VH-VL binders against Large ribosomal subunit protein uL10m (mRpL10). Designs and how they scored, part 51

Target 1, 224 residues: Large ribosomal subunit protein uL10m (mRpL10), of Drosophila melanogaster (Fruit fly) (q9vpl3)
Amino acid sequence: RGKINIQRPKAPHYERARVVAVTQPKYPELPKAKSCFKTRAERTQQQQENPYNEIIAREVRNWLDHSRLVAFFHLSSITADDIFRVRVQLHKQNLHLKSYGSKIIEQAVKNTRYEAIVPLFHSNHCIVFSPDPEKTAALLRIVRRVPQMVLLGGIVEETMLSRNQLVAYAQMPGLHAVQAQLVQTLSQAPGHLIQQLQAHQNSFVQVLDVHAKNQMNEETPKST

## First folded at step 5 (VH-VL)

Design x5 (from s2 with heavy chain S54D; framework fv_anetumab)
Fold by ESMFold2-Fast, scan of step 5:
Formats: C-alpha cells, sequence, structure tokens
Structure x5 (fold): chain C 224 residues (1-224), chain A 120 residues (1-120), chain B 111 residues (1-111)
C-alpha cells in the first residue's frame, strides 16, 4: 500500500488564496459606450493574460495527478456552516472537498484523458479528492448525510465510474485485487459514462426547475 | 451470516415507556445505517427513521419526529427504538432493516419484527 | 408521509405473468432511480426483491423484474408460482426531507 501524500499540493493552496482575492469579480463602473470597444488584438491579449486561471488549473491538475479517488457531485444551496462541517468530516478521512469554476476545470483537463468530464461542470458542482481509493466507502457514508450533495460519479484508480459503479466499488473496500476486478468489469467508455453522469445531473436540475415553476404558477388558487 | 435480531413482543399500557432493540451480526455494524419501519395491524409499511451507528446520526420521517427516539450502541452492535409515553395508536409490528447508503435507497436485510401492543 | 399508489390486489394463474404498478410524483419515483420492491408473506418480515428500479439481489429469481416510466414503476413476475402469493410493497427515495416512502401494498393471489 503506497498511499500518495497529498501534502505537496498544500503549498499552492496558500498562493491560490491570495490569487482568489485578486481575481474576485468586481462590478465595473457603469459602461460608457465610447470606451467599451476593444480591438481583436486587445481581446486576444486579455484572454492570454489571465495567469490566475492557469495557476488554479495547475492546482487542479496536481490534485488529479496525486489522487487515486476523485468523486463528482452536484451541489445545491448549502450554508457556510454546513459545508464547513462536511469539509471537516471529509478531511479526517483524507478526503478533500474542492470547488472550481467550469472554465478552470476545462482549462485543467484540456488535452488530458479527463477532458470528457467538462460537461459535468455546467451547473453547481464540487469535487472530492483523495490519494486513498479505500476511502470511497467513508466518502459515501459522509455525503449520504448531506442532501445538498448529489453523487454523479467519479474516477477510481484512473477508471471512470458511474454513480452506481462507485457505490458497488465502495461495498468491497480494503480488497484491492477484488476492487480492481470490479472496476475493470464495471468500467465503460468515457463518453458513455459522461452521458450517464450528465443525465443524472440534468434530471436533478430539471426536477428543481419544474418544482420552482409549479410554485411560481399557482393555478390551484388554494394555498394548501 | 448477516442477521438482524429484534427483541421479543411487548404488551404495554398507555403512558408507559418502552425501548426495543435490533442486534446486527455477521457484518461490520457501523458500516450500515439501521432504519425502523412500522406496520400497523392490517396496514402497510411506514418508514419511521434511520440511524448511522458510527456516530449516532439520526434522521426521522416528519410523521414520527418527536414521537420516538432512535439510538444505537455500536460497541454491542445494537440499535434501539424508544417511546417516552406509549399511546394505543402505537400498536404495530416494528421492523429494523439495514441500508448501506442513502444513495442506494434500499433495505437489504430485515429483522424478524417486534410486535408492540398498547392497551388498557 | 407521502404514499405511493399501488393496486390493492392483483391475481394470476400459475405460469402466467403479472405486473404491479407503483405511481408516485416527480419528487420521488420521477426524480430518482431509487425504487425498491419488497415481498411479504403473512406473519413474516419483508424481503428485498428489486432495488434501484431494476436490479435483483443475489438469490432472487430472474422471474422478478422491475422497470420505470415517468412517475410509475412496475414490478413484473413471470412464470407465476404458488410461492409468489404475498403482499408486495414498492418504496422510493423521496428526497432529503422525507427520505423513503412506501406504497400502500398489493396483495397477489395465485389462483
Amino acid sequence: as target 1 above (224 residues)
Amino acid sequence: QVELVQSGAEVKKPGESLKISCKGSGYSFSEYWIGWVRQAPGKGLEWMGIIDPDDSYTRYSPSFQGQVTISADKSISTAYLQWSSLKASDTAMYYCARTLYDSSGHFDYWGQGTLVTVSS
Amino acid sequence: DIALTQPASVSGSPGQSITISCTGTSSDVGSYNLVSWYQQHPGKAPKLMIYEVSKRPSGVSNRFSGSKSGNTASLTISGLQAEDEADYYCSSYAGSNTYWVFGGGTKLTVL
């Protein structure tokens, strides 16, 4: 058992905290028509001159390289106190909850084997990383108490797994040979897996949208 | 191998307290949630609540919140369902059952049931 | 709390196929692929027959199958046998506020 020490990505975390403060969205002054025109060269240079996105993308790649377990979640509205409690519980099990913007994820996984995961991040999301795949069972135990986190799927030992495949994997913790055979048997082409993960995500969002529309359109005049 | 064994039948009067048990064996008790399901005479199944024995984290059905208390002692692989004051309407068969994850949503092994009769 | 709708009874002859429906809402059966079916013989504890809509536990006959369309899940029993005579309950995950709900149950009579 050669557990990978994820302590090394911690150094970039301090730099990242400073970078986030600088890159936070700022409301510009009301736009003035005469000065809002940018040339093509200026727009191209502006895109190329975003070093903070590259720094954060590098951090994401570092997490992927040092993690043998990666789990993807849809994240609905959650309080700061609730997510903090979840982070603490996960951290005790060497599980690291991270949230990154979709542009950063896209930049991080572009031209890698993980490029297919980009569609998962078009809605609210979070990712849990761990160097220890045996922690899959602990991860699922913790997140089943967090209704705001909906498991979409993940990557275990470099193999992409659907939600149901991850649950099956977790039922056989601690037996790496048996787990490897299960992963091999259950694994699918990344395209097919991403379709399944995206479908679950879209179904959840669609249910929320339908529910919200029903609440906004009170065609039944009685409130109860 | 995997087994959930529940305590024996109880006959109680209204206002009395009661605590029934569900003991797991043949598996790692703290790795599974224990749920409680009620079945009133001649009626269907009603989910009451669930506990994670590892840290005694509980969730209750809205219908049973405040009416019962679910607890567990992982050192003896036992979960409990208790009432501070029984009512005649509590007369029912009570089942315990285990589930691995909220995400799976099913109970794979069930106890044999505990019949609770509350009458004056 | 919220209950899933099942027919009170269904009947069939040995060798026949029968189907039991379980109708919920978009907040339970329609939202989640977490529908389970339980078989209960008189005086006995329920037994899991189907989970996650269509999956069978080890030891459950392949005569039992499950499916779902929209807000309705179905349990189909093919090659009906006398031993199948029992009450059948569906269950669905109903979100983090409720967790699980059960159907009212269906009595299967094997004629």
Scores: ipSAE 0.007, ipTM 0.449, lowest interface PAE 11.5, mean pLDDT 76

Design x50 (from s12 with light chain T98E; framework fv_anetumab)
Fold by ESMFold2-Fast, scan of step 5:
Structure x50 (fold): chain C 224 residues (1-224), chain A 120 residues (1-120), chain B 111 residues (1-111)
Amino acid sequence: as target 1 above (224 residues)
Amino acid sequence: QVELVQSGAEVKKPGESLKISCKGSGYSFSDYWIGWVRQAPGKGLEWMGIIYPGDSDTRYSPSFQGQVTISADKSISTAYLQWSSLKASDTAMYYCARTLYDSSGHFDYWGQGTLVTVSS
Amino acid sequence: DIALTQPASVSGSPGQSITISCTGTSSDVGSYNLVSWYQQHPGKAPKLMIYEVSKRPSGVSNRFSGSKSGNTASLTISGLQAEDEADYYCSSYAGSNEYWVFGGGTKLTVL
């Protein structure tokens, strides 16, 4: 339809604010310096932890805790106009595209079962969150049209999946319980696959409930 | 400046049809969802449905599915809420409101409201 | 039904702090961090005060804050002022079948 105009807000505009906060601390404006030498206090302040980073890290943990679908992408150079059009298409499908600094991600997933994702964020990246795992196929269809976004992997129903496993999950039609069961099976020996698919009744749901509780405790230890 | 301007108050009799409007300005109308929210006299807010004017993708609240029609004309930046046959229970203030995403959970800008009175 | 539960009324004096609760289910407030709060003065349209549980739009006073624990979200207003006297509504995303559900509303009286 049209171009991204100056009056249209970028959905997660605080992502830019977060990056700036990490690289440029938020301090009151200081008078023009009378000396080129930085005081000990000024050097110490540059090393101190930014409280804003902790707030954003809590937001990221919150998204991880309550999103049943999380997909990780490498992000190549892309124009503001192009990424906004992608965000709009994704959000029509309940898919929320967000970008966070690597230090924020590391802080958010430290002491959680997802700590292994940290190496994925040492380069330019973005994350897509969704409450609806059934949207995985729609996600991959949209992203296929965006060569700047390269799928690295994801988390479905609190289970970490590789790129190939997430693509396989997206190909499964319409059986949410079986899809969730398949996710669990993909991390196990091949001999267990048939047994798990046969046991997709309430007893397997109980196993998934235990995994969900364990995941919740691991990600929020202090809430116990 | 983002603004949603709604049509004026309506007084109708049961069985009559009605179409009210909500015109957006100050932003890209086709790139935001428009929702409709009802408030009966002295009562709380009830969402009715939302529409994405860019492709007319429309979602209804289960309580209002089949009772009203939501539409939009992106060429004039206007969304509509329509009844084929009004009932006395349709007496309420109707608000339109803007949201960026269908799952964002919030409406950031609201119209001034259209009061619809249905009485015999 | 599917409406979120709020107290019908709350009251406070100028300068005090009050909290309004909003209780849903594990399928809405408990499942998503997409809770918003609206302020409505008599005869006026609602105004967004809080979104995504705890975030504040530009132009909304720092006296307003939001939080969530389990199936209950809360709006806290500190340093009460006469202008805060209004009806307050919570809402939550409730999944693709329901989308938005609203609370019944809370009348705040500043005595």
Scores: ipSAE 0.000, ipTM 0.429, lowest interface PAE 16.4, mean pLDDT 75

Design x51 (from n9 with heavy chain S31E; framework fv_anetumab)
Fold by OpenDDE, second read of step 6:
Structure x51 (fold): chain C 224 residues (1-224), chain A 119 residues (1-119), chain B 111 residues (1-111)
Amino acid sequence: as target 1 above (224 residues)
Amino acid sequence: QVELVQSGAEVKKPGESLKISCKGSGYSFTEYWIGWVRQAPGKGLEWMGIIDPSDSYTRYSPSFQGQVTISADKSISTAYLQWSSLKASDTAMYYCARQLDYSFPLDYWGQGTLVTVSS
Amino acid sequence: DIALTQPASVSGSPGQSITISCTGTSSDVGGYNYVSWYQQHPGKAPKLMIYDVSKRPSGVSNRFSGSKSGNTASLTISGLQAEDEADYYCSSYTSSSTWVVFGGGTKLTVL
């Protein structure tokens, strides 16, 4: 029985060779582990395509669309406990503190009217949402005591405001009070103008009357 | 017009207690904080602490923590700085100033109160 | 400890431009541009001249300007006048602290 040459096996009979060729399992090419060489860009893109990220982005959009007050903060070395404390305080005022990654924010506001806020999110940030713009003063009162929360700006009534503008807004009297003041001022303006215009005329008439009376008294001949 | 008026100069002995005042006018007193600043003779400005008159929230500089007490009476728009026991080293000019919060400047200042502590 | 360093003194002639520097020891100093400048004349209370690095309060001369580069804030006084002779203090707030810090002050002499 000839030594089976394991190094150069004799070619099988043509019929066997045919059967072997047809019965050889076609193993799918192992997916080239492209995953190990995904560039940071590709990984970032894959993260963008994460269905979960899309859901969160939709949530962010929903908050933006339904909020009349939005404030943006930088977070500097704040503990989870401190954040929680602030969250509770804000919640009592119907202010909602949320934190999202910069990529999520970018995805959320892409091709929207809010795209201008993207540059604000270059580090750790949080956002406070409120349906009530009158809560701006309350918001600022709470967060100004938290040095780790740095106010960057916000959106009030669909208007982007700087930090200083938000502060100014918070100090303004309520819209109704301002409107009332405006109405009062406008209502008084015509009256005052008329009074001023008439004051000169009345003064002139009085002077003329006095002059006329004096002339009449001089023309009355002393009937001797 | 915004104005802060402080109490007059004080001459005290070591060990005595002292309370000086700062009255704000021309603005909503409870919307702004009041800070206190010390200036020793010939020395620089030292921030001592701050108070929110609305609820008496108070913070001190580490150097002044436990050394002084800052308080406020919002009903009369007045902030206070007090010592329980004065030292000779407390001799200084003391200023109160309006400050919206930590991140905002001291925009309006009182005229200062000179405190002299001598044996 | 967060400290602001200023030169002890600067001098200039009338009409010149001078600059006073304020350097923080920490990268956190001025991180969010919370630098203010105060002017103090002898026997007077300090006066706010610049806030937020470069903003001027109402009533402050446009001769006063502020800037910042890295950890150093600068106060520039252009067209120097005799009345500008005073002590100048920088101040800052950092998010890592809950107190305001003043620089050591700079005495400006108008020659």
Scores: ipSAE 0.635, ipTM 0.813, lowest interface PAE 1.2, mean pLDDT 86
Fold by ESMFold2-Fast, scan of step 5:
Structure x51 (fold): chain C 224 residues (1-224), chain A 119 residues (1-119), chain B 111 residues (1-111)
Amino acid sequence: as target 1 above (224 residues)
Amino acid sequence: QVELVQSGAEVKKPGESLKISCKGSGYSFTEYWIGWVRQAPGKGLEWMGIIDPSDSYTRYSPSFQGQVTISADKSISTAYLQWSSLKASDTAMYYCARQLDYSFPLDYWGQGTLVTVSS
Amino acid sequence: DIALTQPASVSGSPGQSITISCTGTSSDVGGYNYVSWYQQHPGKAPKLMIYDVSKRPSGVSNRFSGSKSGNTASLTISGLQAEDEADYYCSSYTSSSTWVVFGGGTKLTVL
């Protein structure tokens, strides 16, 4: 054996404790804290002081490999109280909102089929995991009311879906009906998703475009 | 086919109340939001707010918060825009449009309802 | 208030290409790929021409294309025709409290 339980990937203790606190009927009063996602992103800059980064990265890989629904969001400035209420709504539907630093995500997906998602996490971000792909419709209905969370795309049954494809999937009535759509999606060129990733990245990392252009000039292509 | 049909033009006096409608057809009405867009005579487009017809959740642009009420009746696939007391400055064309989310386009538009407020 | 900056007018001759710019900030056009373009003929409702910066809805001519560089999105109309004469509005998602913002509009005149 060497694989994690297929029914439930191992989650860090702090996430479980937080989920329990979030789902209490009479919620505890939260301190006057700033956005939790920004704090997490800032902590990952101290990677040399975080000896457990590889452990967390392996856990993220387990979530990705064993969750049948994964949705990626850009997250604008949001208060701790507001995101807490979103976590409560999502938890009721077996949807688990998690935030990891960009370095952790990069470590988790390096040399895997998920490596293409790394550019999505250059700015503030969060991920929703679920073992139940039929919860996609419930996920999108909840997130619509959170204008600070913008859907970037997702993974359903290990297939990368664009934002529009994930929305279309949410409208399918059941597992047998979605099989044909996933087959069709798999056979499509991922060009539009790559285009979206590059366009978003260019908005924040323009200096990389100059570097990439210089690399292209040094490596002239050979035609036919 | 997807279409949104709005109520007819209205001529009102300042202080009067008004409720205009937008009826959707050709799609699942509760799966999309209805957004409202204002266009003053000879001016550009202003986004006013949205409603989720599935549970009547609303959100308004700050400039329209408290100025109008957006509502919907999902049983008849109709959204509404309402004023308790009209002002002359409310004179404009009002469009409803289908929108999935704040980050999605307004993809299908009603024909518009002209509201004229004058004494 | 107009949040996104568009030129008030642009003109071209039949068969030419014309470009309309839409400039915002890193909180809207520059930060996200959720820019849309709408065409409005006099007395008519707006029609969606481009969404997600560069995608066309079914039924929209391939003469219309969209792009973005930094904080500026652009709508390009190639092979300009008389029926293209209209007002054009850009729109973007924004992380500010307004959530949806429009440009001031550009009047296209086909000479």
Scores: ipSAE 0.177, ipTM 0.616, lowest interface PAE 4.2, mean pLDDT 78

Design x52 (from n9 with heavy chain S31D; framework fv_anetumab)
Fold by ESMFold2-Fast, scan of step 5:
Structure x52 (fold): chain C 224 residues (1-224), chain A 119 residues (1-119), chain B 111 residues (1-111)
Amino acid sequence: as target 1 above (224 residues)
Amino acid sequence: QVELVQSGAEVKKPGESLKISCKGSGYSFTDYWIGWVRQAPGKGLEWMGIIDPSDSYTRYSPSFQGQVTISADKSISTAYLQWSSLKASDTAMYYCARQLDYSFPLDYWGQGTLVTVSS
Amino acid sequence: DIALTQPASVSGSPGQSITISCTGTSSDVGGYNYVSWYQQHPGKAPKLMIYDVSKRPSGVSNRFSGSKSGNTASLTISGLQAEDEADYYCSSYTSSSTWVVFGGGTKLTVL
C-alpha cells in the first residue's frame, strides 16, 4: 500500500489541528490533496457497491449449503441458444446451472471449507447444483454432449471429488448410506479435488521457492 | 478386466465398402464413449470421432466428417467404423478406445485393425 | 488431425532423465488441464501413461511424470530403461471444432 506513516498514536487536539492548518504555507501539493480526496471518494463508492456482492455471495453459500451435489465446469465460448438448451435439460433433472463472477465466488467461500475451489474460477466457469446426489449420472450424460462444458470436479455429500472420482461415483448404484461410504473411499484416490487444487498451489509455490532460493543461495554453475 | 477387441485385418480394393468392429467387455458399455483413432503407415495418431453407445450420438473430427460412419449396437457391446467407398488413402491402422467424453483420456485401447486398400 | 508440436526425436542413455515437450495454444494445452501422454511400441496399440497433465494410471511406473507451464506440457522419464524406447504422443482437449488433438509424436531412442 502507500508509504504513509499511520503508526503515530495520536492526532493533535482539534484546536491545535485547526490552527496548524490555517497557519501553514500553501504549497503546490494542495491540488494533489484535492485529487486524493476525489480518489478516496471514488474508492468509497466502490466499497458502497460491496453490499450487492455480499447479497449474491450469500445466495452462492445457500446453494452450496443446500446442495448435496455441486459440479464445477470450465465453460468455453457457447451460443445463448445452446446454453439455454442445456439449462432446460438440466432443469428437468433438478440440476441448476449457475454462473457467478470469480470475486463473488471468492467472497462466498471465504472462511469456509470450500476456499480450496477458488483457483478453479480463474477462467470462464459455471457451476451445477442439485439437492439430489443420485442425479450425478444424469448430469454427466447431459453435459458430455456439450464439448464447451468441461468437468473440473465437484462436491458430493460435503466431500470434494476430482473429475475422475465424480465420474466413478456416478457409476455406483446404491442407497444414500452406501453412497456416502463410497464417497469417503473415493476421496482417498490420487485424483482428489483438493489434491488437484493443491497441484496449482504447488506449481505456484515451486515458482516462489525457486525464486526465493535463487535470491538467497545464488548458486552458479561450476566451469571446471 | 476392461478389454476392447477389434475385428481382423482387411484387404480391399478402392470403391469397396467396409465395416470394422470393436467389442467392449469388463465394464458397462453404455457408460463410456468409444473413440476411433487412425494411424497411417509410419505416421502419427489422428482422432476421427466418438460415439455414445447409449443413444448412438456421434461427433466427428472435421477431417473425417462425411468420410466415415461410426455406429454402435449396445445389445452386443460393439461399436463400428464404416466406409461406403474406400480410397487408397484410407490404408491405415484403426484403433478404437474407451473415452468418457472429449476432455477425458483414451484409457483402454483395442489392438487395432489394419485396413489395406490397393488395386 | 495434428495440432500440437512435439520434437521428432529425443535420445538418452540408461539411467538418464529425458523430457519431451508438447506445445499448443490457449484453446488446448494452455487453456485446460486435460493433457494426456501415450506410449506406443512398434506394432502395438498406444498405452495411456499420463492424464490430466500429471496423473498416472495404476500400473504406470513413477519414473514417468508430467507437468505444464503456459502452452507447453512436458513428459519427463527418469532412470531411463531400454523398454522405454518407443514413440510418445501428447493429446489435449481443445475448444476448437476438432475437440481432441494429438501431437506429432516423439521417437525416444535409448542408447
Scores: ipSAE 0.041, ipTM 0.568, lowest interface PAE 6.0, mean pLDDT 79
Fold by OpenDDE, second read of step 6:
Structure x52 (fold): chain C 224 residues (1-224), chain A 119 residues (1-119), chain B 111 residues (1-111)
Amino acid sequence: as target 1 above (224 residues)
Amino acid sequence: QVELVQSGAEVKKPGESLKISCKGSGYSFTDYWIGWVRQAPGKGLEWMGIIDPSDSYTRYSPSFQGQVTISADKSISTAYLQWSSLKASDTAMYYCARQLDYSFPLDYWGQGTLVTVSS
Amino acid sequence: DIALTQPASVSGSPGQSITISCTGTSSDVGGYNYVSWYQQHPGKAPKLMIYDVSKRPSGVSNRFSGSKSGNTASLTISGLQAEDEADYYCSSYTSSSTWVVFGGGTKLTVL
């Protein structure tokens, strides 16, 4: 029984060799894990191309487009429980608290009118959306008590506002009240003007009347 | 014009209770918070706490937690600071000030109430 | 504990510019630019002079300005006048706390 040379096995018979060649499992070349050598930049780009990110970005755009009130907050060391509490309070006011990654926001607002908000998202942030700009006061009332939520600014009726401007806006009387006040002011203006214009004329007429009366009294001859 | 008017100077003995007041005018009282600040004689300013008069939300500095009670009556636009039992160390000037929230400054101040606690 | 440190005293001559520093112990003190400055004359209530690091309320002289670098906020008074002699306090709020902190105060003397 010849020593099986394990180092140089004799070539099998041609028929066996043919069978072995045909029956050799063709293992698909393991995809060279190109993923291990992807630069951080490539990984970041791949993350940007994640279909899920696109979906989320679309959601963000949808919120931005349908919201008349958008407020941006920095989040500082806030717990999940605290966020939940705030979310519930905001929800009761039809205010929607959302949190998105900076990359998602960038993707969402790229080549849009909202691109100017990108610099606001350099750290942990959340966004509050509302279809009702009148809820600005309610929003501020709630978040003022949450020190971990730092107001950065917002968008009200398509206008970007600073923190202080948002506060000022919240303190303004409702649009209807302002309009009513404006109408009242405008309605009073003509009356006052007319009164002022007529005041001098009336005064002049009064003086003339007094003068006329005095002259009539002097011309009445004392009938001796 | 925004104005905060505080109650007059108080002279008390240790162990006595005290309630001082701060009345706001010239603005919507419930739209702003009222903060209290202590200043001991010859010392610096110490923030004591704050109240939202709209619903009496209150926060205290850790140093004053449990030592004083801050309250408000929005119907008369008045905030209060009270002690259940005064100590000699409570001798100080007490200021109330308007504050929109934690991140905003104390923009308007009362004239101060001097509290003297002596045996 | 969050603390604000101020120099105990500063002095200057009329017409000079002086600067008062306020240094926070934590990076959080500088994080959101919520630094205010108050002026207090003897026997008077404090007056807000600067807020949000550099903003000036209505009625406050433009001689007063504020800035911040790192964890240090600064109040600068230009064209020093006798009336500027007072105690100055810095104040800040941090997101990690729910209270306002005052510095120890700086006595400004006009020579």
Scores: ipSAE 0.560, ipTM 0.784, lowest interface PAE 1.5, mean pLDDT 86

Design x53 (from n9 with heavy chain Y57D; framework fv_anetumab)
Fold by ESMFold2-Fast, scan of step 5:
Structure x53 (fold): chain C 224 residues (1-224), chain A 119 residues (1-119), chain B 111 residues (1-111)
Amino acid sequence: as target 1 above (224 residues)
Amino acid sequence: QVELVQSGAEVKKPGESLKISCKGSGYSFTSYWIGWVRQAPGKGLEWMGIIDPSDSDTRYSPSFQGQVTISADKSISTAYLQWSSLKASDTAMYYCARQLDYSFPLDYWGQGTLVTVSS
Amino acid sequence: DIALTQPASVSGSPGQSITISCTGTSSDVGGYNYVSWYQQHPGKAPKLMIYDVSKRPSGVSNRFSGSKSGNTASLTISGLQAEDEADYYCSSYTSSSTWVVFGGGTKLTVL
C-alpha cells in the first residue's frame, strides 16, 4: 500500500470563496418583538434551517456550473477509511467526490437544466465533479475497484448521459472523445449543436493555450 | 490511439550519466502514472518505479531507490528515467508503461530502450 | 525470493488447454484481486492479457482466462495456437514495501 498524502488537494477558486463565506462570523438575529405573522419559535426555526440549505444548494449549483464532468453514483455501506482512500485516489486525478442530502440537491436543481437528476437521489448517493472530462476513463477505472459505488449516469459538457453512454465516452481517447461525444449527444437539437461545436473549438484553443503556458512556466520552473 | 514512444538505444561507459525518455500520446497524460520496468538480458521483468505526471509524485521499488531518478514534464507529455553514474549491471532493456496508479495494471507499453554499459 | 513463483516452462499441443500458475503471499496475490498477466514475444514489449485476476482488455482473445484461489492465480489458455508461444508473466499489487511484484516468467512452448 502507498502513503496517502492528504495535503495534495487543490480546491477551485469558487470553492475557496464558499469556504470563506461559510467561516465568516454570522451572529443570529435576536428576536425582540412579537410578530402577528409568525411566532417567536417559528422565526427562530426558520433562521436555523433556511440559511444553511440555501448556502449548500448554492455550492451544489456552483459545482455543477463549473464542472465539465459530473458523475452520479449509488453508494452502498462503506467505511470512513475506505471512502477516504477512494477520495484520495480520485483527488489525484482532479476528481472531487462530494455527498449532499437529497433535499439540498432537489433545492439546488429545481427549475434548472439539471432538474432531471432529482430521481437519482432518493437513496444513498454520491457525486464526482471534475473540470476535465478527459478524466472519465480514470474515474471509471478507480470506481470499478469500489463495489459500493454503482454508476447511475452523468453530465459531460452540460449534456446528460446514461450509464452506457458515459462508459462509451470513457473508451474514447483525447480530443476525439470530446468531438465524438458532442456529435452523438447533440443530434436531436440543431441549434444546440452549433453552440456545442463552437464550445468544442473554444475548448481546443483553451487546451492549446494551457499547454503553451505550461510550456513557458516549465522553461523557467526554478526562476525566482 | 494510445501510444508510448521511447527514446533510442544507448551505448555508454561506466560512470557516465544517462537520461532516457517516454512520450505519451492519444490520451490525457496527467490522468495516468508512468511506470518503468527493467529486463536484463535473458531475465524476467522487474518493476522499478512509477511517477504521477500531474504532481511529480514518485514511488520506487526498494531495489531501485537511490539508483535511478524518475521525472516527468507534463507540458510535453514525457516521462524520464535517469542515472547519475551508470554501472555495467545497468545493461538492460527499459520499458515505460501506463498505470492508473501503482495498484493498477500496466495497460499500454512503450517499445523499450536498450541501454548497454560496457568498458 | 522476491518474485512471484511461476513454473519456468510449460508445453502443450495445438488445440489443447494449458494453465500457468502464479503463487504469492497474503500480502499480494492472496490479499487483493489485483493480479495481471502479460504476454511477451521474443524481442517485443509485453502485452497486457488479463487484469484484476480475470478481466480481459479489449482485443484479447476469449481463449485467455484468469482465476485465483487463495495465494495462487492461474492463467488458462484454451485452444492453443502456435501464436501463443511466448513468455508469460504474472504481476500483483503488494501491500508490502515493493508496490508491484512480477513473477519469474513462464516460457510456453507449442509443439
Scores: ipSAE 0.005, ipTM 0.466, lowest interface PAE 11.5, mean pLDDT 77

